# Miniprotein binders against b1l550, part 33

Target 1, 279 residues: b1l550
Amino acid sequence: MRLPEELLERARDIHSEAPSHRIKLDRVGSFGLKVPVEFKGFLLLAEADVWVSLPEGRRGVDLSRQVEAIYELSNPPKDPFSLCREAAISLLEKLNYADSSGVSIRFDAPLQDGESLKYYGVEISSIASDEIINKIRVEILGMTACPCTAELIRAYKSSEIAATHTQRSLGILEVSTKAEHPDPDKLASIIERAMSSPLRTYTKRPDEGGLVIRSLSNARLAEDVVREMIHLFLEEFGHLPEDTHILAAVRSMESVHMHDIYAERSFSLDEIRKEISSH

## First folded at step 4 (miniprotein)

Design ta1
Fold by ESMFold2-Fast, scan of step 4:
Structure ta1 (fold): chain B 279 residues (1-279), chain A 83 residues (1-83)
Amino acid sequence: as target 1 above (279 residues)
Amino acid sequence: SPEERVKELIELALWLAKIAIFLARIGDLEFAVRLLEYAVKVLARAVELSKEHNLPELLEKVRELLKEAEELLKKAEELLKKE
């Protein structure tokens, strides 16, 4: 049973009313939306958050208009980068009281791994105001081997080939830029190349032996991995605007400890160039 | 042989002590203490085997190593108390 049209016409527009306290809010929106996207030939179900700024004089945001903005642009499914950017712009056009808007889209990205697939985490964002800032975060698991324990065991056993503990490590690269989103496959590749060895979904015995030997021959501290990730990032993406901001981090899930080791560095391209050129 | 077994236990205990020292250096005193406790137990077993099979040269060596392991354990426990 529908409500009489007369009652609908008398209903207050609560969202346009003055709030109880005149305080600006930075992000108000619809979080955890499921949206289909097309990523490099795959149809994926991604998770999206959409938001706008709310001025101090307005009580609420039109949430239905936010959902309309992203869903109109997601049928048919399109690449998540275009969807993210276009939806953020559309939010500002539809909600003219907002000074800024944002969209984040999260999904597990497939990566070809021999005859199988492996997956890495991707979160992309676009934040729109008088300019657009594009952000991407890539997380992928790899393997590290401890050089300190390797040296201790090598000294004790008098072995040419160092034995040591190995562990899964999570590599993280996050980039904020006024340019287009960097290719996440390239970011994932940088992380894997910085590790002692990559991890695989499935490996036959000869390949397993090769990965283990590579890891032992390429033992790296979490600190070493972060520095190598930064070096490789600058080689691949040094052309980005100077105010591009990067976070490089590694979380090593130490096999001989109950806790993890964590290393990170945040920097702008301008900052890191000056640091490297002064040495 | 019993003699080979005692030598294996000595080797294991020395390896455990090396790893414990590394763990202490990186701040993991809880694991360092646990590994040193295990090294002490391994050396105590080696003492008993050396007595049981009448190996006086190894017995003397194992007793000396046991004292060293107990001293390392005491130092690690004292550092852990200061957390």
Scores: ipSAE 0.000, ipTM 0.078, lowest interface PAE 23.6, mean pLDDT 80

Design ta2
Fold by ESMFold2-Fast, scan of step 4:
Structure ta2 (fold): chain B 279 residues (1-279), chain A 83 residues (1-83)
Amino acid sequence: as target 1 above (279 residues)
Amino acid sequence: SPEERVKLLIERALFLAKMAIFLARIGDLEFAVRLLEYAVKVLARAVELSKEHNLPELLEKVRELLKEAEELLKKAEELLKKE
């Protein structure tokens, strides 16, 4: 049953009223919206959050205008990067009391893997105020092999290639920049190249054996992987603005332990170049 | 108040123009043009509110800003056409 539209004309505008306490809120919005996006020729169902700042003198946010901002721009489906940036800006135009707005979009990105597809996690955001800050986080699993155990077994057996334990490791690259979002496929590639070997959705036994042998011959500590990720990132994305911030991290799910190993480094491009140049 | 609403629209348009300039600097002319279109629309609305509520001082200021925004939009569109 729908109530008559005439009732809306007589109803109080609750959102515009003074709040019980004059406190500013940083993020007020609609979270967990399902939106279709087009990513590299794929139609994907993504999950989106949209928000704005709320001043101390206003009781609430007009949520219908937030939903309008993203859905209006998502029909027909478009690339999630443009959707993210355009929706953040549209929120500020539609909600004139807000000082800032933001949009985050999350999805699993398909990546060509031989004759099959594999998937990695992507979260992008755009935060608009007097400027636009674009953030992207990519997470992908790879394989690492322990060099310490490899060396012990090689010493024991006197063989050139020692057996060692291998495990799944999660690589993480997060980039925050005033420039456009970096290509997530390139970020995923950096992570995989830093690992002992990539993981695959499907392998035949000969291919599987090859990946394991590669991993064993390219044994790396979590610390090694993070340093290599940073090195490869600088080669690919060193052109970004100097105030670009990066988080590089690896969580190694150690097969011989009840716990994981974790290594990370946060830095700006300006900071890391000075550190490397100081030699 | 109506005066405060017009001032907020002016602030919004200036914010959009700043973002457009930033985007143009990093080479995203298509998005810069879109933001300038939004700025022009916001200022046009501010002109109408200033007329409706008889705010002559703000009306003069908004008209000047609208002209500047339209000139920036035209220049950005010309640059985009060259690409």
Scores: ipSAE 0.000, ipTM 0.340, lowest interface PAE 14.1, mean pLDDT 83

Design ta3
Fold by ESMFold2-Fast, scan of step 4:
Structure ta3 (fold): chain B 279 residues (1-279), chain A 83 residues (1-83)
Amino acid sequence: as target 1 above (279 residues)
Amino acid sequence: SPEERVKELIERALWLAKMAIWLARRGDLEFAVRLLEYAVKVLARAVELSKEHNLPELLEKVRELLKEAEELLKKAEELLKKE
């Protein structure tokens, strides 16, 4: 139902009014927007959140201008990194009362897997104020094998490849930096290389057997995987600014337990370099 | 007010230019060019608003800033072409 145009002449501008309490809000915005993006040759449907800061003297945010900011930049579809950065800037241009803005874009990224595709999760953000902070989170499933049970079975049977339980483990790398977003394919590769083995979308029996044998021959604790992810990250991305912040984590969905095992480490590049250079 | 809005547009354009320079120095020259394009658009809008509301002092300042932003954009585009 469209109300008569004459009502606009008589209606108060609620958003520009003083609020009941003079309290600044950090994030006010439109969440769960669907936006098309172009990622490495694929047209994908992504989900976006857009927000701005709201000063203590203003009651509300012009939400239509937030949608305009990302909509104008998403048609035609472009890469999600440029969209994220440009939309954050556009929000500040369109909403001049805001001191900061942010955009998050989430999608499942395709990754070549033999003759098929597999997918990993990507969430990117850009937060604009006096500077731009770029954040990326990559999550991908891999396989881990328990070294404790492997050692017990090796002792019992003296086999070169010990039987042990295997499980799906979720690897997580999150990077916050003033530099451009790291390549998510490289982050996904780091996670997979740190695991006992990667997972496949489709396998035939011989390939499946090989995957299991690889995992069993490379048994790793969740703690081992996190340390290896950090080591591999430093080899690939150690050149980033030293105030770059990283979260490395693994959640192992233990096949022999009713619960998961979790290991993580947060650090700045400056912090980790000093730690590694000491005992 | 129109005067207040023009001043806000000037502040926004200066912020965009500052961010563009920061990005260019860090190697993100493609995005720096896009931010400078936005700065030019914002200042062009400020010029029109200053003309429409007869704000001659601000109009002079905005025209000067627009010229500087256009020169920065040309330099950034030239650097991007060399990549």
Scores: ipSAE 0.000, ipTM 0.320, lowest interface PAE 13.7, mean pLDDT 83

Design ta4
Fold by ESMFold2-Fast, scan of step 4:
Structure ta4 (fold): chain B 279 residues (1-279), chain A 83 residues (1-83)
Amino acid sequence: as target 1 above (279 residues)
Amino acid sequence: SPEERVKELIERALWLAKMAIFLARIGDLEWAVRLLELAVKVLARAVELSKEHNLPELLEKVRELLKEAEELLKKAEELLKKE
């Protein structure tokens, strides 16, 4: 009977062979891996993608090595930011034929909300080459109230407070930087503070009324929310490197329309400062 | 060729050192130390290959890089101890 090692010694190394066509591939890897992470005292199940570039003269990537790398670094579970950076660097060190590597980790982040928890979306990435780029995307739902309808109803009814339609709005902040990943809780806070009001997992009747009144008293267009998000971001994270790139966006799920309203701005810190200082 | 192998090891060690410096700047000192330890090992291997195949110009270059990598490792270790 042959031992497994003797059997493996007879097998061709398919991955190191010449490919059918000499074409470079940008990302080859293991996608949708389940990985435990420790985030602010919580043990969470995250989803990870791991990849490397593949040169034109090589048929394949050692996918087993990629999976081993991330699982070794995730035992015991650690914070997803360190895991992301360490795994990206480790992949390039282990797979020397690659020009670049990347790791992306996605999870729903818990946030204390009175006597309960609410959740917001987090996706972080680290891409390693001759430099390291760290990226984070935070998405959280909030509430917006229409100022146009509020003004129209106020004029018609002369109400004590303006009545208007409210809707869920998805706020998005994405940051790409050569510095460490920004704190996602701070990014989520910026988004919520820019909205008419935050959303809650659970509200009792008095709290629900208060939330609605707050929203109505702070009516905002999607365009207003994006501008406020940018303003608040600069106050909190203006110290990041000048070549840091930011995307700020809002998708408002308009309660009076069959379609959504969307507002967005992408910028670098250098670009936005020059724009603002031109006033 | 032996010369090509030594050059590849030099490139790898320089990349590891660059990554370690980046990690140290963002406070990830444990990983910076690990990468610098690896860079030192890679350069030590390059020294032995340069000796084995009588490559005096590369041997001189690798020895200089190894000394620099060892100095960076010492600094990173000292920073980690101060935490």
Scores: ipSAE 0.000, ipTM 0.337, lowest interface PAE 14.5, mean pLDDT 83

Design ta5
Fold by ESMFold2-Fast, scan of step 4:
Structure ta5 (fold): chain B 279 residues (1-279), chain A 83 residues (1-83)
Amino acid sequence: as target 1 above (279 residues)
Amino acid sequence: SPEERVKELIEYALWLAKMAIFLARIGDLEFAVRYLEYAVKILARAVELSKEHNLPELLEKVRELLKEAEELLKKAEELLKKE
C-alpha cells in the first residue's frame, strides 16, 4: 500500500526531537523479547533484552532498529553467545548516536540426567562500547547438610551415626570478562561439586538414600560452599584475563528456619591470587 | 522428555510465525518469508520427533500447524514478488 508510506513521510521524527529535560539515559531499549537460540543441540525459546545509551539531546531511541538488529541475527537460530555478542555490536553500528549497547539473553539450560533432563538457569550479556564485556550468570540447585547439628548429634550419640538437617541450596556463579563467555555447563558442574550433593529431577528410593548419605558425609556451611566454588573456579578458569570479575554466592533454604542463609564473595582474578598467596 | 521437546519446538515455531506477521505488517516481507521458512523447518522437525517417539496426539497437532505455516509462507512469498 502507498498511503502508509506517504503518511510516514509527513510524520514528525519524535525520536530525534529535543527532550523535555537534557538528561542522559544509560539503558533504553526493548525488553522481554522472545528469540530462538540453538544451545548444545537444543532449540530453545530464550528471552532477550536489548538496549543502547541515549544522549541528553535526543528524545528517544529507534526501537524498531533494535528489534531488527537481534531478529536478523537470530534467523536462522544460532548459539546464544554469538547472538549476544553480534547483536550488541550491530546495535552500536546501527544506532550511531549511542555510546554503548547491550544485549542480555536468558534461558533454562537442559542438562542430561540419566534418561531425563534437569535444568539450570543461564543469563548471558554482552555490553559493547570501545570494548566488549561478556557476562554470564549460572544458577543451579544442590543440597547442603548442616555440620553444626551433626556435631551436636555426634556429642550425644558417640559418633555412631552422622545425623543432621539437609536443605536445598541455590549456587550462583557470575563471570564478567573481556574473553569469550565461559561454558555454562562447566560453571554448573563447579557449583554442584561444591555442594554436599547434587539434586536430580528423578530419584528412586535407593538413589535417594545415597544422595542423603553423601550429603551427611559431606556436611558444608554456605560459607564452605562459596569457598569451594572459588577454589574449583580457579582450577578450571584461572587462564582468564586478570581483570575478570567473579561473583560466587550460595542461598541456603534452611529446613529448620523460616529464613534463608546467604553467603557471597566478589573478586577479580588479580585480587584473589594476591589474597591466596599472602599467607 | 521427547514430549517436552516437541512442545518446545511448537512454542518456538508459533513465536517465529507471530514475528513473521509483525515483520510483514511493518513492511519487511523479506524477513517475514525467512522467519516462516524457519517455522516450517522447525515444525517438520517436530513431526519427525513425534513419529520417532510415538506421540500420536502431538503428531496430529503438529501436522495441522505445519500446513498452516506452509500456507502462510506461500502468501508471504506472493506478496514479496509483488514488491
Scores: ipSAE 0.000, ipTM 0.159, lowest interface PAE 17.2, mean pLDDT 80

Design ta6
Fold by ESMFold2-Fast, scan of step 4:
Structure ta6 (fold): chain B 279 residues (1-279), chain A 83 residues (1-83)
Amino acid sequence: as target 1 above (279 residues)
Amino acid sequence: SPEERVKELILRALWLALMAIFLARIGDLEFAVRLLEYAVKVLARAVELSKEHNLPELLEKVRELLKEAEELLKKAEELLKKE
């Protein structure tokens, strides 16, 4: 049963009242919403966060309006990039007191892996204000092999084949741009190519041996992987606007240590071009 | 064409129902109910389009699907209340 409109009109608008303290809030919204998305022919269950800025003079945000906005745009299911951008714009248009709005969508993306599929992590967001900024973060596991230990073992043993420890390494590329979201499959490909070798969902012993040998023949420090990711990124995405910001990072889960090794670099396209062009 | 729009809505309702079943199986009955509510809305829209454009064969089919979606929604709501 619905309440009469007369009663609804007489009810206090709690959200538009003055707050106890005149403090602006950066993000107020609905977090952990589950939304269906269509990604490259796959129907996936994604997790979404939706928010707006709240001005210092307003007590609260209309949360039900936020949830309605994203669910209306997710019916029918569409690609997560369009959903992200359209929902952020819609929120800012519908909630006129907000200076900015944002939507983040997280999912595991399928990637063709021989006769099988493997998955990598994707988080995208769109933040709308007087402009729209699109962010994407891709995380994928690969294998690295330590060149330092390889060199020590080679020197210690008169072996023609280098031996060293291998470990899982998490590669991370995050891009913030005024252009549309970069293709996450291309970002995942960059990360995997920068690694000593990719990981597989399923391998037989001959294939497993091949990955290990490939990794040993292409031993790389976490620092090497980050530099290679940046190089490959510039080859593929150097056409993006100069103010595009990138984070390239690797977390190596060292098999011989109880701790991880981490390397990162954040940069804008204009600053990295100047750096690389110098001697 | 109007027929293509109705068929698109049917496919989208099917996707929502499949996702709802997946969510129910992993224990998220609250979101499953919400997706089934959207499936019902999509099929109700398909019924209206089939009436507006005088598509009697599709109208009969969409009405059957709408009944099935409404039954599934009731069952999901009952399961949610038992939690």
Scores: ipSAE 0.000, ipTM 0.168, lowest interface PAE 20.0, mean pLDDT 81

Design ua1
Fold by ESMFold2-Fast, scan of step 4:
Structure ua1 (fold): chain B 279 residues (1-279), chain A 100 residues (1-100)
Amino acid sequence: as target 1 above (279 residues)
Amino acid sequence: SMEEKLEELLRKLEELLRELAEEVRKTGDEELKKLVEELIRLVEELVRAIKEGVSPEEIERLLEEILKTLLEIAKKVNDPEILRLVIEILLLILELKRLL
């Protein structure tokens, strides 16, 4: 049932009181909310975090207004990019004491894989203040093959030992920009093209051999994959603002180890162009 | 086992569908009732397809139709409790998809 109005008024008063210590907090809000979103014709269950800044003189945030903001905008379900941006703006309008707001939305995005679907991870955010910063992170699995096995690639047809030199690798691209969120399908495509081969949802026995052979013919270290991802990113998204920040990374899940190999590079578009143009 | 997990998810899905049908019945919305009846029909077809071991392509087609129907229901729903049930059904469908 509902709480009495007098009790709710008392609770709100507490949040507007002075805190024990006059310290500003950067992010205060609701984390792990379940929200429906519509993505490219699919109804998906996403997980959302919403937050605002809290000034030094205020004890707490009006949590109920944060939850109302995102849920009002999520019914009916809409695309997660619009939801993210609109909710961040709405939070600043509803909570006048806040200097900034943010919303993050995470979901598994469907990607056509022959006659089937496979899924890749997407996290998007919008942070609103005097401007809006949009961030997107895409993660997708692919296959890599060690170049150190190059001498064994020619022997693959006659031995099974070559298979021990392939592994699953997780490719990661993260973009932070003042422009609109980049298309996650294009980011996923960049990652897959940088790999030795993509992974498939369903592999028939004859097709499995083909994937392994292709991987061995296109052997790449995690370091090679990161460099190729950056190269392909610049070809597709070099038009973004110069202060756009990118993280490119690969986590290689070595088949004979309990630990992973990791390679990454963070950069701004301005920084990387200057680096590439220098000798 | 994976088979026992699948049976458990299918049972939970059937229970949520019954709850959804009851809540929609209380609204008196005939259009919404017809959409829920179509959802139940599609899920029954999915259960039959899984038990008969039909192709992954046919199972994926049924899952896509179920998700499409859930989206149509969500667009017509004004009741937060009914929307919660739609979301819970969506979650179970996604979990079934991971097992199939």
Scores: ipSAE 0.000, ipTM 0.184, lowest interface PAE 19.6, mean pLDDT 79

Design ua2
Fold by ESMFold2-Fast, scan of step 4:
Structure ua2 (fold): chain B 279 residues (1-279), chain A 100 residues (1-100)
Amino acid sequence: as target 1 above (279 residues)
Amino acid sequence: SMEEKLEELLRKLEELLRELAEEVRKTGDEELKKLVEELIRLVEELVRAIKEGVSPEEIERLLEEILKTLLEIAEKVNDPEILYLVFEILMLIIELKRLL
């Protein structure tokens, strides 16, 4: 009752054969795997991608070893950050021909919103080579209100009541670091605090009126939101390594236009600190 | 021993398959039920193939079909508890491949 050595040797030979063309591939693996994860007391269904680099002289990768690496570490369900990091390391250990490995895990994270829950998008990755680089992207919706239109309406109508368009805006924070992944709830909090107002899963009419008034009183351009996100990020995460890279972005879905407004800044911690200190 | 380990893996595999079939039955998902029935049939064929000493090529073919069926089930499952059962079965099949 043993798998014949000849079959095992033949299978190994196929993957180790010379390819049609001697070209290195950066990422070869299994994409779109469903994985259960434990996140802050919740059992969630996540989606995972696993990959390794393939050298120019090797025809293929052992996909069974890749699937084994992530599922072995997923049973029982584990927190997605430890799973991501440990699976990436395990892939390099199991597949000795690879120069690098990576794991990406995507899920909708629950966030307490009064008596209910709301959800925000999380994507994490760990890329292992001579070092490990951890990346996290958080996306959450909030509200913005246009300050320019508010001022024009005040001037035109000679009214003390500010009226302007409000819109749903997507805030984005992406962090790439040699340190552990930042807490996604803290990243989501930074985004919401930078907005004119957060969005809620459910509001009663009095609470809904309060959110609209708060947005109108705290009118912000997409450019204002990105600058505030960077400021708040530096207050919370300024302790990360100086070579940490951050992307801060806002996409404002303009309710009075057929197009969106987008504002973005990419930077390293070293770069942004020098810029802020210069004037 | 290797024989005792093989017997234990096959016993555990049969237990988890029964549990998976029951949980899928409770969902009322007819497509998922059909895939689980196919999985059970393939595993029964594999157990018979191992006990009867059929060709290594047939054993490898059955293992490959079982893995493909498990991955297809995983893609269609929306319940994390059922997905956990699928992963437990997947890990047993991988362990079984190492012993055979």
Scores: ipSAE 0.000, ipTM 0.397, lowest interface PAE 11.9, mean pLDDT 80

Design ua3
Fold by ESMFold2-Fast, scan of step 4:
Structure ua3 (fold): chain B 279 residues (1-279), chain A 100 residues (1-100)
Amino acid sequence: as target 1 above (279 residues)
Amino acid sequence: SMEEKLEELLRKLEELLRELAEEVRKTGDEELKKLVEELIRLVEELVRAIKEGVSPEEIERLLEEILKTLIEIAKKVNDLEIWYLVFEIDLLILELKRLL
């Protein structure tokens, strides 16, 4: 009964003390928290990181206030976009010594795929300071087919359908913006449409054959896929603020090599529009 | 005969294009609808080119444009039944290319 109160009164407030070295830290927080989220009708157990900046004159962060901020907002479970934004704001309110705060939430998003589900990776973040910056990263597997080998086989066989090697490729779209988070299903759709073919959780033999023929008829280099992803992104999300930053990337798990092929482009909307207009 | 086989392929192609247009209309996707309308226009040009005995180079160009349009349609389609129609049309175009 008495021990907890007396101990609190006598104990030093370590976190409020001056540090041994007067150095600012950019991110200090609780990482790997499990939080329930509601995503498009699914209850998912997501993994969250919460953090704040720590000024040079303060030794430590009160971690219990960080955990309190996110858990208060996660009951009942809510959408991860609102949770990220609201928790980041709440962290600054609860930890008044911090100049900035951030929240990242990661989960595998279900996507309807015929009669079954497939999954793609989502990471949603909000970083709060004088403004709020929203970030989303989507990763989804698709299929690519090599156009170089297709040309060689076409020359040898005089076939209407070129044979070539196919492989799984990971498409990546990452968006950082002052606007609302883009819809991850739309980002996943852009990635799949840029590929030679999407992947399926389940196919019947005739459907599987058709999918393979489709990918062979739409052979694409990793470089082709990245350019197509950027083109499709601009069609769907070109209305976002000009300082919106995008990363588009493809990692091709080459079936004929022991190594992967990787292609990427980072850009702001302002930058890419100037580039396209200049040719 | 080659002539009878060609007529049969063209008849099947017309039927599948009609089915594709109907199924796409049900989706409400205006972009997809425009791509299917473009596909139908290109196929009509191909049929006219074949009947008029246009150069093999021009026929090959039209076939390539048709195949590119089918690829663009396939990228937008999420319904397996519509994908089947697209694949069946693609196979017929490839069979036409082989005959021509």
Scores: ipSAE 0.000, ipTM 0.086, lowest interface PAE 24.1, mean pLDDT 82

Design ua4
Fold by ESMFold2-Fast, scan of step 4:
Structure ua4 (fold): chain B 279 residues (1-279), chain A 100 residues (1-100)
Amino acid sequence: as target 1 above (279 residues)
Amino acid sequence: SMEEKLEELLRKLEELLRELAEEVRKTGDEELKKLVEELIRLVEELVRAIKEGVSPEEIERLLEEILETLFEIAKKVNDPEIFWLVIEIMWLIRELKRLL
């Protein structure tokens, strides 16, 4: 049973009341919403967070209005980038007490892999204030092979292709920009090309052997992969605004250790260009 | 052929709607049950409109109402299995829209 709607008219507006303490809150909203999105022809279940800033003089946020805003904009399902940007702007316009708004959408993106599909992680955000900042994070697994062990075995056995250990490595590219979100498929492609080899959903035995041989012939440290990701990113996305901020990282799940190896670099486009041009 | 693909999509749609109705029945959610009943009614109306050669404008209107109803169902569903079923039905409706 639900209470009569007439009670809503008689109840106090708790959210507009003064709070117990005059403290501003940075993010107040609805987190973990399930939202349908259309991504490159696929209908996907995404997880969304929506929020606004709350001024020091207001007790609460109208959460139902937040949920209605994103669901109205998701009918019919649209691409998650447009949904993210439009919802953030809409929230800020509809909730006029807020100084900023944000929307984050997370999903597993399908990627064509021969006749099958594989998946990579995508998280996008848009934060609206007096300007809009778009953020995207892409994570995809690949394979790396250790060049140090390869060299030792090659020297010892005089083999043309030395044996070494291989492992799954997680590549990460995160971009924050005033421009529109970069294409996540291109970011995933950059990560995979920086690895010793990509991973596959399905391989036949000869193809599996080929991936292993490719990885062994292209042995790379986590540090090598991060540098290559940055190089490839600059070739593809160097046209973005100079204040675009990037994080490039690799977490290598070392098959011969109980721990992982991690390498990262964060930078702005302005910063990295000055660094590379210095000689 | 286009006719063969249309018949295949309509058969698959009927199968998924039956599964959706059964899963929603198990939840005991009366509001959700009413929305699924309305969805089934709209799809039955769409099938009739297609068979009777109704105007493209009327068929497009029915497809839009069906998508809107599916969206209302999706936003009320917390069960992931039921949600994915709704998404699969939405996909079939979009495929039908491309063919019509």
Scores: ipSAE 0.000, ipTM 0.168, lowest interface PAE 14.7, mean pLDDT 81

